# VHH binders against Imidazole glycerol phosphate synthase subunit hisH (hisH), part 12

Target 1, 214 residues: Imidazole glycerol phosphate synthase subunit hisH (hisH), of Cyanidium caldarium (Red alga) (q9tlq8)
Amino acid sequence: MKNIGIINCGMGNLHSVSNAISNIGFNPVIINASKDLVSFACSALVLPGVGSFDLAIDRLEKKNLIEPVKLWIQEDRPFVGICLGLQLLFEGSDEGSKPGLKIFNGYVSQFKHSLVKKVPHMGWNKLYFNRFNTIDNLVPHYFHYDLQPWAYFVHSYYIEPKDCYTFNTTSLTFYGKQKIVSSISYNNILATQFHPEKSGLFGLFILKRFLSSY
Below, E stands for the ipSAE of ESMFold2; O stands for the ipSAE of OpenDDE; V2 stands for 0.75 times the mean of E and O plus 0.25 times the DockQ between their complexes.

## First folded at step 2 (VHH)

Design n10a (from n10 with T108Y; framework vhh_h_nbbcii10_fgla; at its last look DockQ between E and O 0.16; V2 from the best seeds 0.00; counts 0 for: pae E 6.6 > 2, unsure alone 62.3 < 65, placed apart)
Fold by ESMFold2, look of step 2:
Structure n10a (fold): chain B 214 residues (1-214), chain A 124 residues (1-124)
Amino acid sequence: as target 1 above (214 residues)
Amino acid sequence: QVQLVESGGGLVQPGGSLRLSCAASGFTFEDYSSYALGWFRQAPGQGLEAVAAISTSGGSTYYADSVKGRFTISRDNSKNTLYLQMNSLRAEDTAVYYCAAFGSEYWYPEYDYWGQGTLVTVSS
């Protein structure tokens, strides 16, 4: 059984992610320090999160996990970012003042009330797959462009990747007048703004297919 | 009322090269630069396959695994033209090649613009 490391940012959705990982046939282990990566021989890492950008960075620093996570990604090892975990991969956020992990160029911006009626963006919403670099390898064909799967969102901030990542954007979602990059794929990184652990069969299938391919 | 016209297709032997062009009309230079552009192909009896794509600024490109290292996509926004340089052609590259332009809503088919296609045949 493969061990899947779930990085503990102290932000509250570890239980949901652990349950999802267990339900799809993997062994979730909680990562609180760099030594846990070695002792559990993790096959993949999951960076989950709900909550504050700066607090998550501070907790990763306190646990001495910033550089180990960056090295994991530099070594092209399987990595999943969920919601806040997607946002932490960027340079920084309107939510705070601390730098992100700077894996990708781009920034995390707050929704503008002139473009959306309610913040946070909360609930089920449609995914529109990128026709050039879709995640259809990770989902059944019936979730392809013409079928438009739905996923669960809860977030007040959204990523703005630089143009050089246009074809690493694997799905888009629209909330009010705001276009949201709802997932990205780059090398062995899968990162989603939505919560696959709360997105029914679609969410579980993409996690299982991604984690099973390594 | 955008029109896309492909050219440069034809018969070529394996290992040869072709350069496809896609000339766009019906919009201004500024409007053309607002579009992501791509090449698709369809072999006989097969579905449509994305071959290559290029972002609005040209800062990002996509290539299908089957063509990486052999094909190069480029755009010239001053001439409203998209190119596909195809080198080291193989028999499996035989297909009708279509260019497409995708605007600010480029993940929605109802906003896509497509050319008529140009046939590329790779045969000895």
Scores: ipSAE 0.022, ipTM 0.488, lowest interface PAE 6.6, mean pLDDT 83
Fold by OpenDDE, look of step 2:
Structure n10a (fold): chain B 214 residues (1-214), chain A 124 residues (1-124)
Amino acid sequence: as target 1 above (214 residues)
Amino acid sequence: QVQLVESGGGLVQPGGSLRLSCAASGFTFEDYSSYALGWFRQAPGQGLEAVAAISTSGGSTYYADSVKGRFTISRDNSKNTLYLQMNSLRAEDTAVYYCAAFGSEYWYPEYDYWGQGTLVTVSS
C-alpha cells in the first residue's frame, strides 16, 4: 500500500484528510519533518489547511518543510493542496505578510464585501470545470450538460493566478458575485480551494483518481 | 430565442461515415460573440465529453484525442450551420451528439446553448 504524506502544519483537518486517504485505499502518514518523507517513503504529499496563511508558513518554516516541499513539487512528485494548502502555493496573501511557496504566480485575495454577503464562504457550492481540459476523465464521469459537481468550501480568501493556468484542468466557482478558481490541476499538482475530504464521493473520487495516477 | 437543432444522426457500420448538422437560429455565427461552437457527445452510462469545437473569432479548432484525424468540424456562415464530418467511425463513437454554443471554455450549463441531440449508433 502506498504511503501518502500529510503535511502537518498544525492548521487542522489532519484527521479528516487522513480518513479520506484511508478510505480511498492509501496509507496516510503524518509528515512533521523532512526526514519523515524519506522514512515513510511517501508516494505523494498532501498539504491541507484551514486557517491563517502566515501561521501555516511559520509552522512550515519551523519544521523546515518549505524547501523540501518546494523540491518535491519541482521533482514532479505528486502533490495535493487543499484549501489553505492551495493558497500557500502562491506568492502571498492579503491574510498575512509572509511569502508563500511561490509555486504559482499570483496572489491570495480577500473577498470584497461588495461582491459577497458573508465571509467565510462556507458550505456546498457548484464546480464548473474546463470542458476541454479534464483530469483523466474525472469531469466527464460526473458531468451532465445540465448538471455540475458540488464541493464543500470553507475559506475567507481566494486565489488570483497571474498565469493562464485556466487552460489546465481547473474549476471555477461562483460565490455571490465573485468568480473564484476553485481548483487547479497542473502537472503533478492538484490543488483545490474546496475540501475534497468533505465533498462526498466526488471529492474522494478526485483524490483517488489523482493519487492513483502516480 | 436561440435554438440549435441537430440532424444527421443514425445507424452506421464501423468504418463508415456520417455528417452531422446543427442549424442555429436566434443568432448569427458571424455576429455571435461566443467563445466557440462545438460538438459534444454522451455515450450510454458515460458523462458528457467535448468532441470538437471551433472558435468564432479565428477559426481555431479543438478535437478530442479520440477523434483526431477522423472528425472534422466546420461551419457555414451563410447557412448559419455547424457541421461535424465523422469518418472511420467506431463502436465507441456511439453516443448522443449535441451541438452547443458557449461563451467560455468552462462548463456553464446555464449560459450555454444546447441542441436537443442526435443519436449516432455505430454497429455492425
Scores: ipSAE 0.075, ipTM 0.489, lowest interface PAE 2.3, mean pLDDT 86
ESMFold2 (binder alone), look of step 2: mean pLDDT 80; pTM 0.815

## First folded at step 4 (VHH)

Design a1 (from o11 with E102D G103S D104S S105G; framework vhh_4orz_3; at its last look DockQ between E and O 0.48; V2 from the best seeds 0.00; counts 0 for: pae E 6.0 > 2)
Fold by OpenDDE, look of step 4:
Structure a1 (fold): chain B 214 residues (1-214), chain A 122 residues (1-122)
Amino acid sequence: as target 1 above (214 residues)
Amino acid sequence: EVQLVESGGGLVQAGGSLRLFCAASGFTFSSYAMAWLRQAPGKRREWVALITTGGSTDYADSVKDRFTISRDNAKNTVSLQMNSLKPEDTAIYFCAAEVWYDSSGYVYTDYWGQGTQVTVSS
């Protein structure tokens, strides 16, 4: 059974993610330091998170996990970012002042009160897919199995990719009048604004499909 | 300013053919997948045909083997050749850029035109 490393930045629901990983047939292991990556021989990494951008960065720095995570991604090893984990992949956030991992060009922006009813975006919301976005072939399989296109969200900020990531955008979601990129798939990276571990069969399907492809 | 202008609609008898055109401007046309949508009276908007930036195509089951979508990136145009038309094809047809949808068939697009009326008589 393949070990999936769950990065502990102290911000995520490790139990929920661990349970999800287990449910889809993998062995979840908690990563607290760089040495854990070697010790557990992880086949993939998951970066979950809910909360402060800067605090997450600080905790990753204190645990000396910034460079190992970057190297992991650079080596084309499978990586999953969830919610804050997605946001951390960018250059920075309106939420804080610390730089992100800068895996992707762009910024994390605060919701505009004129466009949304309330902050945070919390609860189930609908996902929209591009039929021809076949990166990792996730979307076609999703439709084939007739899963409900809903996911669970808990976030106060949203990503704004600088480059045209329309080709790599897996899903869009609309919160009030704000269009948000709710997930992206790029090479070895799957990153979701929603919480797949809390998104029923759809969430588990996406995780399993991605992790099983490596 | 993004603009999509549909043309080519009209009245045609069942079994007849029409060719719709869409002229796009105000965005990088070649970077977007394009689609045709339609909305019949009293019905929800539905997708009809899609074409990727690479030229791959897909069709709704109701129009498969009858309709053909094509694009010309040099002219920023999308076309829909409609053959063997049926009264059920009567609708307003819209040109759309970057179409998104869910499993229920609900369609969203960032850009669409005012549409062109297609009427197929029995």
Scores: ipSAE 0.064, ipTM 0.471, lowest interface PAE 2.2, mean pLDDT 85
Fold by ESMFold2, look of step 4:
Structure a1 (fold): chain B 214 residues (1-214), chain A 122 residues (1-122)
Amino acid sequence: as target 1 above (214 residues)
Amino acid sequence: EVQLVESGGGLVQAGGSLRLFCAASGFTFSSYAMAWLRQAPGKRREWVALITTGGSTDYADSVKDRFTISRDNAKNTVSLQMNSLKPEDTAIYFCAAEVWYDSSGYVYTDYWGQGTQVTVSS
């Protein structure tokens, strides 16, 4: 059984993520301090999040987790970012003033009401898959024919990558006239704007496949 | 300005071969997966072949083993060798970058060319 560290940088979805990880056969452990990374010998980290960009960064800072998380990623160890956790990987956000983790080039922007009628983007929406760098990434061919590629979204901000070919954009979603990068991968990073822990069998499958491959 | 310019289309008899070319400019070609799409009269645009930045390939079932996609990052070109052509392959063929698909067969791309006509006669 593998320990999957869930970084506590906010409230809201830690229990949903823990339940999803447990349901797919892994042992979820909550990471509240840098010592927890050593003590639990985690095989992967999950950065979930709801709430504000700045609060999440401030919490990681106070827990002395900024540099350990960046080092984890630099060491090419398995990492999952969910919703806010995707956004924190970028340089910064319209939501706040603190810098992000700066793993990727780009910025997090608020929806433009000229392109969408309602904010937040909330509910089930369709995914369009990307095969840029691999023929069979984490979303095998049979998901295109056998399971609904819909996922659950709740967010008011979206990523605008500067150099999207530093990483793989693995799926897109459209909300009104706004194109959204709904998932990315890079080395051993999987990050989604949607909540796989709330996206039914599809969401559980992508988490299980990613975590099982390491 | 991003440009994708297809060439090499034409009329060919069933069983014959054609080679399509796509010249790319105005972006960092080596950083993009490239694809060929096609659209037959009255049909939705569908993907045909894909080549990743690392050179891995994938093909639609209808063309597998007959078509070969390749790329030349030094010349900013992608090509499609089409062998054993059938009348069903008649379509406008488009070179594209950043191609996405859903389970309903809808294809989205940010960059594609004007297309080149391939007509396969019986």
Scores: ipSAE 0.037, ipTM 0.437, lowest interface PAE 6.0, mean pLDDT 83
ESMFold2 (binder alone), look of step 4: mean pLDDT 81; pTM 0.809

Design a2 (from o11 with L50A G103D D104S S105G; framework vhh_4orz_3; at its last look DockQ between E and O 0.03; V2 from the best seeds 0.00; counts 0 for: pae O 11.8 > 2, placed apart)
Fold by OpenDDE, look of step 4:
Structure a2 (fold): chain B 214 residues (1-214), chain A 122 residues (1-122)
Amino acid sequence: as target 1 above (214 residues)
Amino acid sequence: EVQLVESGGGLVQAGGSLRLFCAASGFTFSSYAMAWLRQAPGKRREWVAAITTGGSTDYADSVKDRFTISRDNAKNTVSLQMNSLKPEDTAIYFCAAEVWYEDSGYVYTDYWGQGTQVTVSS
């Protein structure tokens, strides 16, 4: 059974993610340091998180996980970012002042109160897919063409990618009058603004499909 | 039937220019944002440029300041002026249509053409 490393940045729902990973037939292992990656011979990494951007970065820095994570991604090893984990892949955030991992070009922006009903965006919401992204390889046709899937969200900020905002995005979601990129599937990276571990069979399916492809 | 037909591709030397065209039919063109994508051999399809129904434009960082997207709603066409071409711009270029609902911000993308080959020699 393949080990899936769950990065502990102190902000994630480690238990829920671990359970999801187990449910889909993998062995979750918690990563607290770079040495753990080697010790556990992880096949993939998951970066979960809910909370402060800067705090997550600080914790990753303190654990010396920034460079190992970047290297992991650069080596085309499978990587999953969840919620804050997605946001951390970008250059920075309105939430804080620390730089992100800069895996993707773009920035994390605060919701405009004039466009949304309330902050945070919390609960189930619809995912919209298109034919131009890579989701067709991960999600059955009926999920994104026939049956519009819902996913569970809990976030106060949203990503604004540059190069992959529209056509390289995996899914879009609308919160109030705000369009948000709700997921990205790019090369060895699956990153979701929603919580797949809390998104029923759909969420588990995309995780399994992605992780099983490596 | 929705149809997008790309044209204007070809072989050009590095530093040269090309202008791509896309003729659209079968849908209300003015209601759609239009975009260009490209796919190089062995690489994933990537977004290049987009133009909204209102005429706002956006570009991938790799083509910014070199490429210009424009549209003509009267002719149902979208164009891509490509200047200062580089070998890494070699790809099949696709025209894509995406519906924009300005009032709500809703976006739906479903259509694209067969593509036109652009080859930039060093």
Scores: ipSAE 0.000, ipTM 0.250, lowest interface PAE 11.8, mean pLDDT 83
Fold by ESMFold2, look of step 4:
Structure a2 (fold): chain B 214 residues (1-214), chain A 122 residues (1-122)
Amino acid sequence: as target 1 above (214 residues)
Amino acid sequence: EVQLVESGGGLVQAGGSLRLFCAASGFTFSSYAMAWLRQAPGKRREWVAAITTGGSTDYADSVKDRFTISRDNAKNTVSLQMNSLKPEDTAIYFCAAEVWYEDSGYVYTDYWGQGTQVTVSS
């Protein structure tokens, strides 16, 4: 059974992510320090998160996990970012003042009242896939299975990528008048603004498909 | 300023052929997947064919084996060869860049042209 490391940045949702990982046939292990990455021999990492951008960065710093996570990604090892975990991959956020992990170019922006009726974006919403990209194998899998392309969202901020050449946008979602990049991939990175661990069989399928490739 | 200009539409009898052209400007053409969409009177816009930046193609089931999409990155053009035309192919045809869709067939793009009318008579 493969060990999947779930990074504990103190932001909640660890139970739901752990349950999802177990349900799809992997062994979830909680990562609290850099040495846990080596001692558990994890085959993939999950960076979950719900809540404050700056607090998550602070907690990763206190646990000395910033550079090990960056190194993991630089070594092209399997990585999943969920909700806040997607946002932390970018340069920074309107939510706070601390720099993100800077894996991708772009910024995390607050929803504008002129474009949306209610903040946070909370609940089930549709995913629009880029069927014509040949780079992201996950998009074809969404269409080749009898799965509902809806996912669960809860967030007040959304990513605004600056340069799409560094990753593939795998889905878009619309909330009010705001277009949202709802998932991305690049090499062995999958990151979603939605919560696959709360998105029923569709969410579990995404995680299982990705993690079973390694 | 992105500009997509379609041409080559017209009236043709069923079983005939027609070739559509799209001239693109105002963006790095070779960096975008291109597509043809169509809209018949009273119907929603649907995708017809697409071609990736690397030249791979895909087609709607209704036009497979009859239509061929191609691109010329040196001339910034995309074309659609339409053979064995049917009255059901009657529509305004649009050239589009970077399309997105869901499993229900809805298509989203930020960029499409004014369109060219294709009319197929029985």
Scores: ipSAE 0.011, ipTM 0.301, lowest interface PAE 9.4, mean pLDDT 82
ESMFold2 (binder alone), look of step 4: mean pLDDT 83; pTM 0.822

Design a3 (from o11 with L50A E98Y; framework vhh_4orz_3; at its last look DockQ between E and O 0.02; V2 from the best seeds 0.00; counts 0 for: pae E 11.7 > 2, placed apart)
Fold by OpenDDE, look of step 4:
Structure a3 (fold): chain B 214 residues (1-214), chain A 122 residues (1-122)
Amino acid sequence: as target 1 above (214 residues)
Amino acid sequence: EVQLVESGGGLVQAGGSLRLFCAASGFTFSSYAMAWLRQAPGKRREWVAAITTGGSTDYADSVKDRFTISRDNAKNTVSLQMNSLKPEDTAIYFCAAYVWYEGDSYVYTDYWGQGTQVTVSS
């Protein structure tokens, strides 16, 4: 059974992600240090998170995981970013002052009160996919109970990419009048603003499909 | 022919319990992940619970810690124990089957049961 490393940045959803990984037939292992990557012979990494951008960065730094994670991604090894994990891939966030991993160009912005009813965006919401432009076909075009997939969100910030050439937008979601990039895909990277571990069969399917591709 | 037959529905008071059953036939049951869905009047069908071929379970947030899904591969059945029922749980409950493929895809069953009505009175 393949080991999937779950990076422990101490931001709240390790257990649920671990359960999801186990649910889809992989072996979740918690990554607390760089040596763990080697020790567990991980096939993929998952960076989950809910909460503070800066705190996550600080914890990664303290664990000496920043460079190993960046190197992992640069070596085209499978990587999944979830919620804060997606956001950490960018240059920085309005939530804090620490630099992100700078895997992608762009910034993480706070919701504007003029465009959204309340913050955070929390609960189930619709995903909009371009069925014809999906590179990896990670998302099924049909669910018997709903043709349009829903996913679970919990976030107060959203990514604002500077360019669209370094990744592919996989899905969009509307929260109030704000259009958000709810998932991206680029080579070895799947990153979601929603929480696939909390998104029922759809979420599990997405994780399974991606992780099984490697 | 794939067939799913739901049973166990009925009228129950709020706070009560029901156990739903689904009898499956026409396919290799053990190769399928099973799920329960529900549809309330005027509402869209929603996912409720799922159980993988390996026995791992997942639940919608609205039913978590109240509902329990289980399966019996020897009998080709999947069950849904529903505790602490609420009026908002009133719906027709459907059983669904999904095949996990090594190729990272689900195959959905084309056939559903007629469903079983669950009514929770206040």
Scores: ipSAE 0.000, ipTM 0.219, lowest interface PAE 11.7, mean pLDDT 83
Fold by ESMFold2, look of step 4:
Structure a3 (fold): chain B 214 residues (1-214), chain A 122 residues (1-122)
Amino acid sequence: as target 1 above (214 residues)
Amino acid sequence: EVQLVESGGGLVQAGGSLRLFCAASGFTFSSYAMAWLRQAPGKRREWVAAITTGGSTDYADSVKDRFTISRDNAKNTVSLQMNSLKPEDTAIYFCAAYVWYEGDSYVYTDYWGQGTQVTVSS
């Protein structure tokens, strides 16, 4: 049974992610320092998170996890970013002033009230998957875009990729008049704005397929 | 109990052809969508082709017009005809079975074979 490292950035939802990982047949382990990656021999890393961009960066810095996470990704090792964990992969955020991990070009922006009336975007919403560029380069789970899965969202900010970016957009979601990139992939990175650990059997299926590919 | 067994792999020169087969047992084959995926050394598995229970097919751009997926529900087999092979097609090829769509909700079941090696020399 493979060990899946769940990075503890001091934000909530570690228990929800741990339960999801255990439920799909893997052994969740909590990563508080880089030595935990070696001692547990993790086969994949999960960067979860809800809440503040700057606080998450500060806590990763305090735990000396910034560089180990960047190196993990640079070495093309399996990585999952969830909600805030997706956003941290980018250059920075309207939510704060600290730089992100800068894995991808782009920025995290606050919702415009001209396009949405309620913040946060909270609850179940539809996913519109790219038919030929699916999550993890796996078989398209859906042949019909008009029969879209639902996933659970809770966030006040969303990613705005640069026009010249190196990742694949794998799904979109619409909230009010705002188009949201709801999931991306690149090499061995899967990152979602939604919470797969709270998105029922669909969310567990996505995690299981990704983590089982190694 | 559930088994998916791939065969038909081997060594072939660039421009050549191979036909892969997947024999399925231990489940109601006709109720599942079938797919071929491949994994090159040091890379993630990627999808190649899929066929629905109704026979509709879909292909990755890199193999369109060269590969053809088909199924035989009477024999519980799915096959992949691979023509005009290129060195970049070198990989372990896997077949998979899953429920693509059920009623008004999505249902997921995931079965995998052990794979068959395809090597294309240049």
Scores: ipSAE 0.005, ipTM 0.228, lowest interface PAE 11.7, mean pLDDT 81
ESMFold2 (binder alone), look of step 4: mean pLDDT 80; pTM 0.801

Design a4 (from o11 with A33V V99I; framework vhh_4orz_3; at its last look DockQ between E and O 0.01; V2 from the best seeds 0.00; counts 0 for: pae E 8.3 > 2, placed apart)
Fold by ESMFold2, look of step 4:
Structure a4 (fold): chain B 214 residues (1-214), chain A 122 residues (1-122)
Amino acid sequence: as target 1 above (214 residues)
Amino acid sequence: EVQLVESGGGLVQAGGSLRLFCAASGFTFSSYVMAWLRQAPGKRREWVALITTGGSTDYADSVKDRFTISRDNAKNTVSLQMNSLKPEDTAIYFCAAEIWYEGDSYVYTDYWGQGTQVTVSS
């Protein structure tokens, strides 16, 4: 059974992520320090989270996890970012003043009430996929043509990439008049704005398909 | 500014052939999945054919084996060879980039052209 490291930055419900990882046949382990990455011999990392961008960065700094996570990604090892974990891959956020992990160029912006009715974006919403470049690795073949993948969202900020060609946008979602990049991939990175651990069989399948490829 | 310019549409008898062309500019063409969409009066815009960055193709069931999509990354063009045309193929045809879909009926795209009319007479 492969160990999947779940980074504990004190943000979000790690039980949901742990349960999802267990349900798809992997062993979830909680990462509280850089030593845990080596000690558990993790095959992949998951960076979950909701809430404050700056607080998450502060907690990763206090645990000395910033550079180890960046190195993990630079070594092209399997990585999953969930909600805040997607956002932390970018340069920074309008929410705060601390730098992100700067894996990708771009910033995180708050929804504007001129474009959306409510903040946060909370609840189930549809995903739109590219058909052939990355989609077969992320979307189960079991859906009927009349079924649409829906995922669970809860966030007040969204990514605005600067260089749209440095990663693959694997899905889009519309919230009010705002177009959202709802998932991305690049090399061995999968990152979602939605919560696959709360998105039913669809969410479990995309995690399983990604993690089983290693 | 991104531009997609379609050409080659026209009036043709059922059973005939047309070849559509699309000239692209203002983006890195080779990095995009390219597609042809169509829209008949009173209907949703539907995908017809697509071609990936690696050259793999797919077609809507209604046009499979009759239409052939191809791309030329050196010339930044995509084309659609349309054979054995039927009156049901009558529509405005659009060249598109970065296609996304919800089921088989709806395709979202950031970039599409003005379209070229194809009319197949009975």
Scores: ipSAE 0.012, ipTM 0.346, lowest interface PAE 8.3, mean pLDDT 83
Fold by OpenDDE, look of step 4:
Structure a4 (fold): chain B 214 residues (1-214), chain A 122 residues (1-122)
Amino acid sequence: as target 1 above (214 residues)
Amino acid sequence: EVQLVESGGGLVQAGGSLRLFCAASGFTFSSYVMAWLRQAPGKRREWVALITTGGSTDYADSVKDRFTISRDNAKNTVSLQMNSLKPEDTAIYFCAAEIWYEGDSYVYTDYWGQGTQVTVSS
């Protein structure tokens, strides 16, 4: 059974992610330090999280996981970012002042009260897929046209990617009048603003398909 | 309808013990991580303890080695044994299903109860 490393930044829903990974037939292992990556011989990494951008960065730094994670991604090893984990891939956030991992160009922005009714965006919401921006049929065709999937969201910020052509936008979601990039794919990276571990069979399906492709 | 009903709170002297109970209904209890949260007056609600579907437990640093969380899936209940109570443990304690936390601070939860008051006197 393949080990999937779950990076522990001390926030979010670590245990639910672990359960999800286990449910889809992988062995979840918690990564607290760089040595764990070697010790557990992880096949993939998952960076989950909910909460403060800066605090997550700080905790990753204290655990000396920033460079190992960046190197992991750079080496084209499979990587999943969930919610805050997606956001951390960018240059920075309105939530804090610390730099992100700078894997992607762009910033994380705060919701505008003029566009949304309340913050945070919390609960189930629709995913809209673009058939032209899919990767290796990760999302089956019927999810695009026959079944409109819903996913679970918990976030107060959203990503604003630059250089949109460098990666594929897997899905969009509308929260109030705000359009949200709710998932992206780029080479070895799957990153979701929603929480696949909380998104029923659909979420588990996406995780399983991605992780099983490596 | 989802319901979480807490009980077991009360007044206790410092160094004393209490056991809180939570009865859950209206959702698939065994599929959820269960947790206890607390909120003291004028403070942010914080997570205290959680127990996974598999029975693994985690605790806030402030209560580690003093509190013990357990669950009974057959009865849809979660409990919190609180030993060596301190005045700073005074708060309303909430039972929660599926929490999202930031350090020791509670961020969000899908379900929670009305809470039970715990007061620890010096």
Scores: ipSAE 0.023, ipTM 0.372, lowest interface PAE 4.1, mean pLDDT 85
ESMFold2 (binder alone), look of step 4: mean pLDDT 79; pTM 0.791

